Miniprotein binders against Ribose-phosphate pyrophosphokinase 1 (prs1). Designs and how they scored, part 16

Target 1, 284 residues: Ribose-phosphate pyrophosphokinase 1 (prs1), of Archaeoglobus fulgidus (o29666)
Amino acid sequence: MVILVGGTNGLMALKVAKISGLPLCYSHVDRYPDGEKYFRFASNIDGEDVVIFNSMHPNPDEIIFETLLIAETAYSNGARSVTCVFPYFAYARSLDTVKGEALPIKTVVKVLKAAGVKKIITVDFHLQENVFGVEHVDLTGMEKLAEYCLEEFSDSFTVLAPDEKAAFWAEKFAAKANCDVVALRKIRIDAENVIIDDLRTGVEGDVVIVDDIVSTGGTVCQAARIAKRAGARRVFVACTHAILARDAMMRILESGIEDIVSTDTILSPVSHVSVADVIASALS
Below, E stands for the ipSAE of ESMFold2; O stands for the ipSAE of OpenDDE; V2 stands for 0.75 times the mean of E and O plus 0.25 times the DockQ between their complexes.

## First folded at step 12 (miniprotein)

Design q5 (from q1 with M77F; at its last look DockQ between E and O 0.85; V2 from the best seeds 0.00; counts 0 for: pae E 1.8 > 1.5, pTM E .788 < .8, other shape alone 3.752 > 2.5)
Fold by ESMFold2, look of step 12:
Structure q5 (fold): chain B 284 residues (1-284), chain A 117 residues (1-117)
Amino acid sequence: as target 1 above (284 residues)
Amino acid sequence: SPEDKIEKLAEKIEELLQLIEKLIDAIRKLAEKGDPRELLKMIYELAEAIWRLFDELLKLGNPDIAEEVLELAEAIFDLMEMIYRLARQGSPEELRDAIKRLAELIRRLADKLKQLS
């Protein structure tokens, strides 16, 4: 098994290779003047099982296409198999659609399989189930996040899940932190608007809001307001994937949230918790 | 052509150092007028630029560059966390000192690229 450096998310590949002791292979990656991708292996990978790292942010379409190029090129150069590590996997918002809507996860799965991807590794995959039709290992950053929060945020807190789906991750986090979990319920106002219901019981002390993804920050900011109204002392946020779209970082800090932490599945100023060791263990 | 890509990446490092200079200037303005919003936006942009630079450096396919990136990455991650904390709760002098140390580490990457040209 050999880990490709120079594909998407090469820093994660380097960290994982160092921890696991797996050998590296190298590539030349560039663009033509018109913006088309260029890719070439710079190492002999004939007969190898190749591991590719592609966190699907910020340009998921581009990264998905690059994955297909690398996988095909690996096989045309004699690779025995291709495993893809997608620390953040985009297009996993929902399995449900309304009439006329695309279901992009179905499309992405189809092209990955067609390119010969044999195994997929993710971290805190949003759909919480195998949709790929190939071997899938979903890892979690929640235990690492919980340890960080206990050491760096507060030695005692309640975990708040901003909705029922987030309770899945919040429970994993809380089990490591050995603390209570409270889940809020989202109320659908109309087709495009959802709010978080008020917390009808009090909360005391510090609170950590836990979710897998923080994008625009609206959900965590609303959950923080509810927690503060219910008596919370300080409110923190922990998430696996900090997308932080459209100035979310400033919105979060201005809302009275004390701090936020994420893993390094998406690199940001708050990606203080590495999951490289968790991924390395899955490749052993 | 490969040498041209290395030179272009060295230019991107110089652009990153210019962003750092703008951040140092913004810290002085904050001490006078107290506008932390612009400062935090610049720190966020700096972090994103650094992480993207690492990814582009690794796409060169050069083992010596990859080794340097791995060696520097932990120090830069730790320093960026410190810069983030200092911007929120620290003195302007401590923040400027941390940012100057970051510039030193980033300049090592420029020096390494020059050695390969």
Scores: ipSAE 0.656, ipTM 0.824, lowest interface PAE 1.8, mean pLDDT 85
Fold by OpenDDE base, look of step 12:
Structure q5 (fold): chain B 284 residues (1-284), chain A 117 residues (1-117)
Amino acid sequence: as target 1 above (284 residues)
Amino acid sequence: SPEDKIEKLAEKIEELLQLIEKLIDAIRKLAEKGDPRELLKMIYELAEAIWRLFDELLKLGNPDIAEEVLELAEAIFDLMEMIYRLARQGSPEELRDAIKRLAELIRRLADKLKQLS
């Protein structure tokens, strides 16, 4: 088994290789002026199980195509198998569609399979199920995040899931932290308006809002306001994948959130937790 | 050519160093106003630029560069965390010192690239 250094989140690949002791395979990746991708393996991979690291941020379309290109090139150069590690997997926000609406996850899965990908590894995959039709291992950063929060944020807190979907990850987090979980409920008033039900019970002490993805920060900011109104002393945020734009981060800080932590699935200024050891354990 | 690519990366490093200098100047100016939001924005921009640089360096497919990137990335990551904290809660002097340390780490990358050219 060899770990390919290429694409996005190459640092993850390097860290995982260092921890696991697996050999590295290097590649040349470039782009022509017209936007076309160039890829070449820099070493012999004949007979090898190749592991591709490629987190699907910030350009998921480009990254997906790059992954396809690499996978097919691996097989054409004698690779025995291709495993893809997508710490962050894009296009996995929903399985629900309306008439005429695309379901990108189906397309993504189809083309990955067609390229010969045999195994997919993710970290806190949003859909919480195997949709790939191939072997899928979903790892979690929630335990590591919980450890960090206990050490750096507060020795005692209540976990708050900002919506019902987040409860899944909040529970994993809370189990590690040995604390209680409160889940906010989204009430849809109409197709365009969603109201979050206020906490019926007061919250004492510190609160950690837990979710898998923080993108615009809107959801966690709303949850933070609710927590503060319910009596929370300090409010923190922990998430696996911080897609935070600059404006999102400012919004979070202005909402009364004390601090935020994420993992290195997507590198950001708040990526203080590494999941490299978790991934390494899954490969070894 | 590989040489051309290395040169382009060297230019990007210089741009990062310029960004760092701008940040240092901003710290001096904003220390008087007490609003860390603008500093935080600049820190985010700097972090993003650094991570993009690392990705591009690793795409060269050079083991020596990769090793250096890994070593420096850990140090830079820790330092960025410190910078982030200092921007929110630290003194301007402490923040400036941390940013200067960051600049030194980035310069090491530049030196390494020069050695490989």
Scores: ipSAE 0.587, ipTM 0.819, lowest interface PAE 1.0, mean pLDDT 89
ESMFold2 (binder alone), look of step 12: mean pLDDT 76; pTM 0.737

Design q6 (from q1 with E48M; at its last look DockQ between E and O 0.67; V2 from the best seeds 0.00; counts 0 for: other shape alone 2.853 > 2.5)
Fold by OpenDDE base, look of step 12:
Structure q6 (fold): chain B 284 residues (1-284), chain A 117 residues (1-117)
Amino acid sequence: as target 1 above (284 residues)
Amino acid sequence: SPEDKIEKLAEKIEELLQLIEKLIDAIRKLAEKGDPRELLKMIYELAMAIWRLFDELLKLGNPDIAEEVLELAEAIMDLMEMIYRLARQGSPEELRDAIKRLAELIRRLADKLKQLS
């Protein structure tokens, strides 16, 4: 088994290789002036199980195509198998569609299979199920995040899931932290308006809002306001994938959130937790 | 050519160093006005630029560069965390010192690239 360095989150690949002791293989990745991708293995991979690291941020379309290109090239050069590690996996927000609407996850899965990908590893995969039709291992950063929060934020807190979907990860986090979980409920008033039900019970002490993804920060900011109104002393945020789209960080800071932490699935200023050891354990 | 790529990366490093200088200047100015939001925005932009640089360096497929990146990355990540914290709670002097240390780490990377060209 060899770990390829050449995609997004190459630093993750390097860390995982160092921890696991697995050998590295290198690649040349470039773009032509017209935008076409160039890829070449810089090492012999004949007979090897190749592991591709490629978080699907910030350009998921490009990254998916790059992954396909690499996988097919691996097999053309004698690779025995290709495993893809997508610490962050995009296009996995929903399985539900309306008439005429695309379901991107279906397309993504299809092309990955066609390229010969045999195994997929993710971290806190949003859909919380195997949709790939191949071997899928979903790892979690929640335990590591919980450890960090206990050390750096507060020694005692209540975990708050900002919506019902987040409860899954909040529970994992809370189990590690040995604390209680409160889940906010989204109430749809009409087709266009969704409100979050206020906490019926007061919250004492510190609160950690837990979710898998923080994109615009809107959800966690709303949860933070609710927590503060309910009596929270300090409000923190922990998430696996910090996309932090647009002015998310500013919004978070203005919402009264004390601090935020994420993992290195997507590198950001708040990526203080590494899941490299978790991934390494899954490969070895 | 590989040489052309290295040159482009060297230019990006210089741009990062310029961003750092701007940040240092901003710290001096903001220390007087007390709004950390603009400073935090600049820190965020700097961090993202550094991460993009690392990805590009690793895409060269050079083991020596990769080794250097790995060595420096941990130090830079720790320093960025410190910078982030200092921007929120620290003194302007401490923050400036941390940013200067960051600049030094980035310069080391530049020097390494020059050696490989």
Scores: ipSAE 0.609, ipTM 0.830, lowest interface PAE 1.0, mean pLDDT 90
Fold by ESMFold2, look of step 12:
Structure q6 (fold): chain B 284 residues (1-284), chain A 117 residues (1-117)
Amino acid sequence: as target 1 above (284 residues)
Amino acid sequence: SPEDKIEKLAEKIEELLQLIEKLIDAIRKLAEKGDPRELLKMIYELAMAIWRLFDELLKLGNPDIAEEVLELAEAIMDLMEMIYRLARQGSPEELRDAIKRLAELIRRLADKLKQLS
């Protein structure tokens, strides 16, 4: 088994290789003047089981195509198998569509299978189920995040899930932190607009809002306002995947949230918690 | 040829290094003005440029460069976390010192790349 380092978030691949002791293989990755991708293995991978690391952010379509190109090239050069590690897997928003809407996760899964991907490893996959039709291992960063929050944010806090779906991850986090979870409910106004309902009871002390993804930050900012109104002392945010779209980091920190932390599945100024050892264990 | 593609990628990496130096200099100037929103925006951009630089360096397919990235990554990550915290609740002099140390580590990457070319 060899780990290919030339993808997006290649630092994750390096860390995992160091922890696991698995050898690296190398590639030359570039673009032609017209924008077409260039890829070539710089190591002999004949007879090897190749592991591709690619986090699907910020350019998921480009990264997905790159993964397909690499997988096909690996088989053309004698690879026995291709495993993909996607620390962040895009296009996993929902399985429920309205008439005429694309369901892009089905497209992505189909092309990955067609390229010969045998196994997929993710961290805190948003859909919480195997949609791939190949071997899928979903890992979690929630225990690592909980440890960080206990050490760096507060030694005692309530975990707040900003909606019912986030409760899944908040429960994993809270089990490690040995604390209770309170979940907010979103009140759906229409297909595109949701507001968060107020807490029915007060909250005291420090609060950590936990979710798998923080994108624009609107949900966590609204949850923080609700928590503060209910009596929270300090409010923090912990998430696995910090997308932080459209000035979200600044918006979050301006909203009265004391601090935010994420894992290194997506690298940012707040990606302080590594999941490399969790991934390394899954490859052994 | 493969050699031409490596040379072109190395040229793009030099452009990224120059961009990172500009961002470091801009952050140094912003630290004196005390605009926390603009400072955090520039720190975000700096972090993203550094992570993009690591990815581009690893795309060279050179084991010696990959070893240097891994060796420096922990120190750079620690400095970026420190810079983030100092920008929010630190003294301007401590922030400037952390930024200077980061610039030194980035210059080591530049020197290593030139040494191998």
Scores: ipSAE 0.768, ipTM 0.870, lowest interface PAE 1.0, mean pLDDT 87
ESMFold2 (binder alone), look of step 12: mean pLDDT 78; pTM 0.776

## First folded at step 13 (miniprotein)

Design r1 (at its last look DockQ between E and O 0.77; V2 from the best seeds 0.00; counts 0 for: pTM O .757 < .8, other shape alone 2.891 > 2.5, SAP 74.02 > 70)
Fold by ESMFold2, look of step 13:
Structure r1 (fold): chain B 284 residues (1-284), chain A 111 residues (1-111)
Amino acid sequence: as target 1 above (284 residues)
Amino acid sequence: DPRELLKLIYELAEAIWRLFDELLKLGNPDIAEEVLQLAEAIMDLMELIYRLARQGSPEELRDAIKRLAELIQTLLDKLEQLGDPKIARKIEELAQLIEKLIDAIRKLAEK
């Protein structure tokens, strides 16, 4: 098994190789003047099981196409198998569609299978359902995030899930931190708008809001205001994937949230927690 | 002004992550080794810089920025020695952007 360096978040591939002891292979990724992608293996991968690392942010469409190109090229050069590690897997927003809407996760999985991808590894995959027609291993960063929060944020805290769906990840986090979990309930106003219902009970001391994804920051900012009104001393945020769209960091910092941390599945200003050892363990 | 300082620090972090990706996409094992050797120190400094911006310690922030600038300059010098000149020019432009961001942050931290 050889780990390919050259995808998005290639530092993750280097870290995983160092931890696992697996050998590296190299590639050159570039563009022609017209914008077409160039790819070439720079290592002999004949007979190898190749592991591709490619986190699907910030340009998921480009990254997905690049992954297809790499996988096909690997087989053309004699690879025995291709495994893809997607530390963040995009297009997993929902399985609920109305007539006429695309369901892009099905398209993405279909083209990955067609390119010969045999196994997919993700971290805190957003859909909690089996959507893959190939072997899929979903890992979690929640234990690592909990360790960080205990060491760097607070010795003791309550875990707050900003909605019932986030409770799944908040419970994993809380089990490691030996903390209580409180879940808020989202109230959907319409297809585009959601608010978070107020807490019906108080909370004491420090609070860590936990979710898998923080995108625009609106949800965590609302949850933080609710926690403060309920009695929280300090409010922190921990998430696996910090997308941080549309100036989310400024919004979060202005809301009175004391600090935020994410894993390194997406490169961000707050990606202080590495999951490289979790991924390395899954490859061995 | 505190908002401007923190915004520039965030832009710096994103520029550094982009530099790492660009370097690793060159397919050069020697460059990848240099990135790995420097990456933990750079990432530790970026975490410290982020925390110091939150804590309001301007003198310590300036010292951390200086150490980061030294590590980036070391990497830039090695790009000239180790990399393909054609591909290295693209990376030099990113490294120069990073130096501009470091200088802007240093000016704000002096206030």
Scores: ipSAE 0.676, ipTM 0.836, lowest interface PAE 1.4, mean pLDDT 85
Fold by OpenDDE base, look of step 13:
Structure r1 (fold): chain B 284 residues (1-284), chain A 111 residues (1-111)
Amino acid sequence: as target 1 above (284 residues)
Amino acid sequence: DPRELLKLIYELAEAIWRLFDELLKLGNPDIAEEVLQLAEAIMDLMELIYRLARQGSPEELRDAIKRLAELIQTLLDKLEQLGDPKIARKIEELAQLIEKLIDAIRKLAEK
């Protein structure tokens, strides 16, 4: 088994290789002036199980295509199998569609399978199920996030899931932290407006809002406001994938959130928790 | 304005992460370990700067920014010594962006 540093978050591949002792294989990736991609393996991978590391941020379309290109090239050069590690997996926000609407996840999984990908590893995959039609291992950063929060944020807190879907991760987090979980209910008013049901029960002490993804920060900011109104002392945020889209951090700070932590599935100034050891354990 | 500083910090972080990705895409094993070490150091400093921007003194913040700038410059200097023309071009492009961001952050810290 060899680990390839291919696309985004190559530092993860390096960390995993160091921890696991698995050898690295290197590649040259470039672009022509017209935008076309160039890829070449720099080492012999004949007979090897190749592991491609590629988190799908910030350009998921490009990363997907690059992964396809690498996978097919791996097999053309004698690879025995291709495993893809996508710490962050994009296009996985919903399985629901309206008439005429695209379902990107269907297309993504189809082309990955067609390229010969045999196994997919993710970290806190948003859909919480195997949609790939191949072997899928979903790892979690929640336990490590919980450990960090206990050490750096507060020795005692209540976990708050900002919506019903987040409860899944919040429970994993809370189990490690040995604390209680409160889940908010998300009510969609229309396609653009979402309200969160108010906490009927007061919250005492510190609160950690737990979610898999923080993108715009809207959801966690609303949850923070609710927690503060319910009597929370301090409000923190823990998430696996901190996308932190434009102005998200400012929104988070303005909402009265004390601090935020994420994993290195997406590198940001708040990525203080590494999941490299978790991934390494899954490959070894 | 703390808001402007935070914005610049995130922009700088993004540029640095892109640089590391591009460096690793060059397929040079000799720089991989060095890149990893520098990345960890830069990440620690980015975290510190983030914290200081929120709760620190202006003096502490300025010092942290200076340390970050020095670390990035060290990285760029090392990369320039690799002597690979392809690497050099990519580094120059990214270096210019990083320098602009560092200068902007320095200017904000001096006000």
Scores: ipSAE 0.576, ipTM 0.815, lowest interface PAE 1.0, mean pLDDT 88
ESMFold2 (binder alone), look of step 13: mean pLDDT 70; pTM 0.611

Design r2 (from r1 with L8E L48E A64K A104R; at its last look DockQ between E and O 0.83; V2 from the best seeds 0.00; counts 0 for: pTM O .745 < .8, unsure alone 69.017 < 70)
Fold by ESMFold2, look of step 13:
Structure r2 (fold): chain B 284 residues (1-284), chain A 111 residues (1-111)
Amino acid sequence: as target 1 above (284 residues)
Amino acid sequence: DPRELLKEIYELAEAIWRLFDELLKLGNPDIAEEVLQLAEAIMDLMEEIYRLARQGSPEELRDKIKRLAELIQTLLDKLEQLGDPKIARKIEELAQLIEKLIDRIRKLAEK
């Protein structure tokens, strides 16, 4: 088994290779003058099981195409199998569509299978369901996030899930942190806007809001305001995938959130928790 | 005032991480080794700079920014010593952006 370092979030690939002891292989990734992607293996991979790392952020379409290109090139050069590690897997927002809407996860899965991807490894996959039709291992960063929060944020806190769907990850986090979980309920105002219902009970002490994904920060900011009104002393955020636009981090900090942490599935100023060791263990 | 500093730190971090990705895509084992050697130290400094900008001593912040600038310059010097024009072309604009952001952040931290 050899780890390709030339994908996106190559630092993750390097960390995983160092921890696992697996050998690296190299590629040249570039663009032609017209913008078309160029790819070439620089290592002999004949007979090898190749592992590709491609976190699907910030340009998921480009990264997905790159994955297809690498996988087919690997087989053309004699690879025995291709495993894809997608630390963040995009297009997994929902399985439900309104008439006429695309279901992009179906398209992405179809093309990955067509390229011969044999095994997929994800971290805190949003859909919580195997939609791939190939071997799928979903790992979690929640335990490492909980350990970080206990060490760096607060010795004692309540975990707050911003909605019932987030409770899945919040429970994993809370089990490691040995603390209580409270879940909020979202009230949908329209297709693009939600409001979080108030807590029915008070909250004392420190609170950590836990979710798998924080994008614009609107949900965690609303949850933080609700927690503060209910009596929370300090409010923190922990998430696996911090997508965060440039202004989202400022919005979060201005909302009265004390701090935010994420894993390194998406690199950011707050991606302090590495999941490289969790991924390395899954490859051994 | 603190918001402007944090915004620039966020942009610097994004630029540094994009630099690592671009370097690792060159297919050069020597470059990958240099990135591996420096990345943890740079990431630790970025975390500390982020925390100090929010709730730390201005003197400590300035010291960490200076150390980050030294590590980045060390990396860039090593890349230049390799003398591969493909490296220079691929990362030139990004390296200049990083140096500009560090200088801007240093000036903000002096206040």
Scores: ipSAE 0.710, ipTM 0.856, lowest interface PAE 1.4, mean pLDDT 87
Fold by OpenDDE base, look of step 13:
Formats: structure tokens, C-alpha cells, sequence
Structure r2 (fold): chain B 284 residues (1-284), chain A 111 residues (1-111)
């Protein structure tokens, strides 16, 4: 088995290789002046199980295509199998569609399978189920996040899930932290507007809002305001995948959130928790 | 305004991560090793800079920015030693961007 450094989050691949002792496979990746992708393996992979490491941020379309290209090239060069590690997996926000609307996840999984990908590893996959039609291992950063929060944020807190879907991860987090979980109810008004129901019971002490993805920060900001109104002392955020733009971070700070932590599935200034050891354990 | 400073810090972080990705795409084990060694230090500094931008003293923030600049310069120097013009051209744009961002952050931290 060899670990290939992909287009994004190559540092994760390096860390995983170091921890697991698995050899690295290097590649040359470039673009032609016209924008076409160039890829070449820099080492022999004949007979190897190749692990492609490529988080799907910030350019999911490019990363998907690159992954397809690498997978097919791997087999053309004698690879025995291709495993893809997508710490962050994009296009997995919903399985629901309206008439005429695309379902990107269907297309993504179809082309990955067609390229010969035999196994997919993710970290806190948003859909919480195997949609790939191949072997799928979903790992979690929640336990590591919980450990960090206990050490760096507060020795005692209540976990707050900002919506019903987040309860899944919040429970994993809370189990490790040995604390209680409160879940907010999300009420969708329209495609763009969401209201979070108020907490029925007061909250004492510190609160950690837990979710898999924080993108715009809107959901966690709303949850933070609710928690503060309910009596929370300090409010923190823990998430696996921080897609936080600079303006999202400002929103978070303005909402009264004390601090935020994420994993290195997507590198950011708040990526204080590494899941490299978790991934390494899954590969070894 | 702390807000402006935080925006610049995030932009800098993105540029640094992009640089790392581009360097690793060169497929050079020596470069990869250097990136790995420096990445942890840079990540720690970015965290500290982020925290200091919110709650720290301007002096402490400036010191960390200086250290960050030094680490980036060290990396650039090592890359230049490879003597590959193609590599140099590939990273030049990103390097320039990072330098500009560091300068902007320094200026903001001094106000």
C-alpha cells in the first residue's frame, strides 16, 4: 500500500504516512497554459494498493476530476486497487431534489465507481450513510474535538446540536466528553431561510455547539444567540470541516462565540485538531 | 479594526496552504520533507496570530508575524537552492502574494 499526495491537503497525506509507516508515492501535477491538467506518477506503483489523498476543498469539481484521472492512471500503471481518502467530501449536503434539480452526489459517486475506486474513506461524512456503492469507511473527528474542548475551552459544558442532523455528531462528541446534549429544532421557511427554535429549558454554564460542517456560520451563530439567551456563560464551536470564509469568521465572533475549533480535514487558522492518527489507524 | 486584521490573516492562511499544496504537487521528496517540517510551525504561528489579533498585544502580534515571515522566507530560500527555474516560476506568484499579505498584516498590527 502506498499513499499518494493529491491536489489538496497533502499535509494530511504526509502526516498519515508518517504515523502509519506506509510509503509515500509522489506525483507530478501541473496545468497546461490552456488549463488542462497534467498528472504523472513519480514512482512505480505496479501491484500496489494506491491510496489517493484529496480533500474536496476549495475546488471540488477540480478535485473530483483530478481524482478520476489519478485513479485511471493508477490502474493503467498496474495498481492492484485504488482507495480514495476524502477527509472532506463535497456535494453531500442532501439527497433530496426537486423536479429538474441536479443531484450532484449521484454523479460524483457514479464517476468514482466508473474510475475503479474500490474503497472510500471520509471523516464525518455529512450524509451519514454509504451512498457510494463501494466499501465506505466513515471516520470521526468528534472524539478528538471533544478532547480538545475539555482541555482548551472548558472542563464542563453542555453540547448543543444546532439542528436535528447535527445531533448525530453531537452525541459522539458528548459521549467522549461525558456531558449532556441539547438539540435545537430547525424550521425551514424556504430554500434560503431557516429558523431555529428557542431552547425550552435554560442552559447553565458553558456550551459547545457541535456540527460536522461550518460554512457561512449562519447556523452556529443562530444557535449561539439562542444559547446566550438561554443563559449560557460562554459559547464555543467545534466542527470537523471548517469552510469558514473570512466573513464567516467575523459573523461567528459577532454572535458572541468565544472560540471555535476544527480539524485539519480543511486547513484553517482554527484547525487545531488533527485526525491524521484516526485515518492512519484505518489504513494500517 | 480587528476585523480587517482577521480578514487578512485568513487570506494569508489560505495563501500559505495553497503554497504547500503547490509545492507537494512538484513530486519532490526533499520538498515534501521541508514542507512537513515547516507546516507544523507555521500552523502553530497562524493559530497564535489569530488569537493575538483578537485578544493580544500589538507587540506580541508583531513578533509572531515576524517569526512567520522568517519561516516562509526559510522555505523560499530552500526552494531557490533547488536551482530549478520551473519550480521558481511556479511558486513566485504565491510567494509574492504571501509577502504582500504579511506586509499588510504588519501595517495593520502597527496601527
Amino acid sequence: as target 1 above (284 residues)
Amino acid sequence: DPRELLKEIYELAEAIWRLFDELLKLGNPDIAEEVLQLAEAIMDLMEEIYRLARQGSPEELRDKIKRLAELIQTLLDKLEQLGDPKIARKIEELAQLIEKLIDRIRKLAEK
Scores: ipSAE 0.590, ipTM 0.818, lowest interface PAE 1.0, mean pLDDT 88
ESMFold2 (binder alone), look of step 13: mean pLDDT 69; pTM 0.630

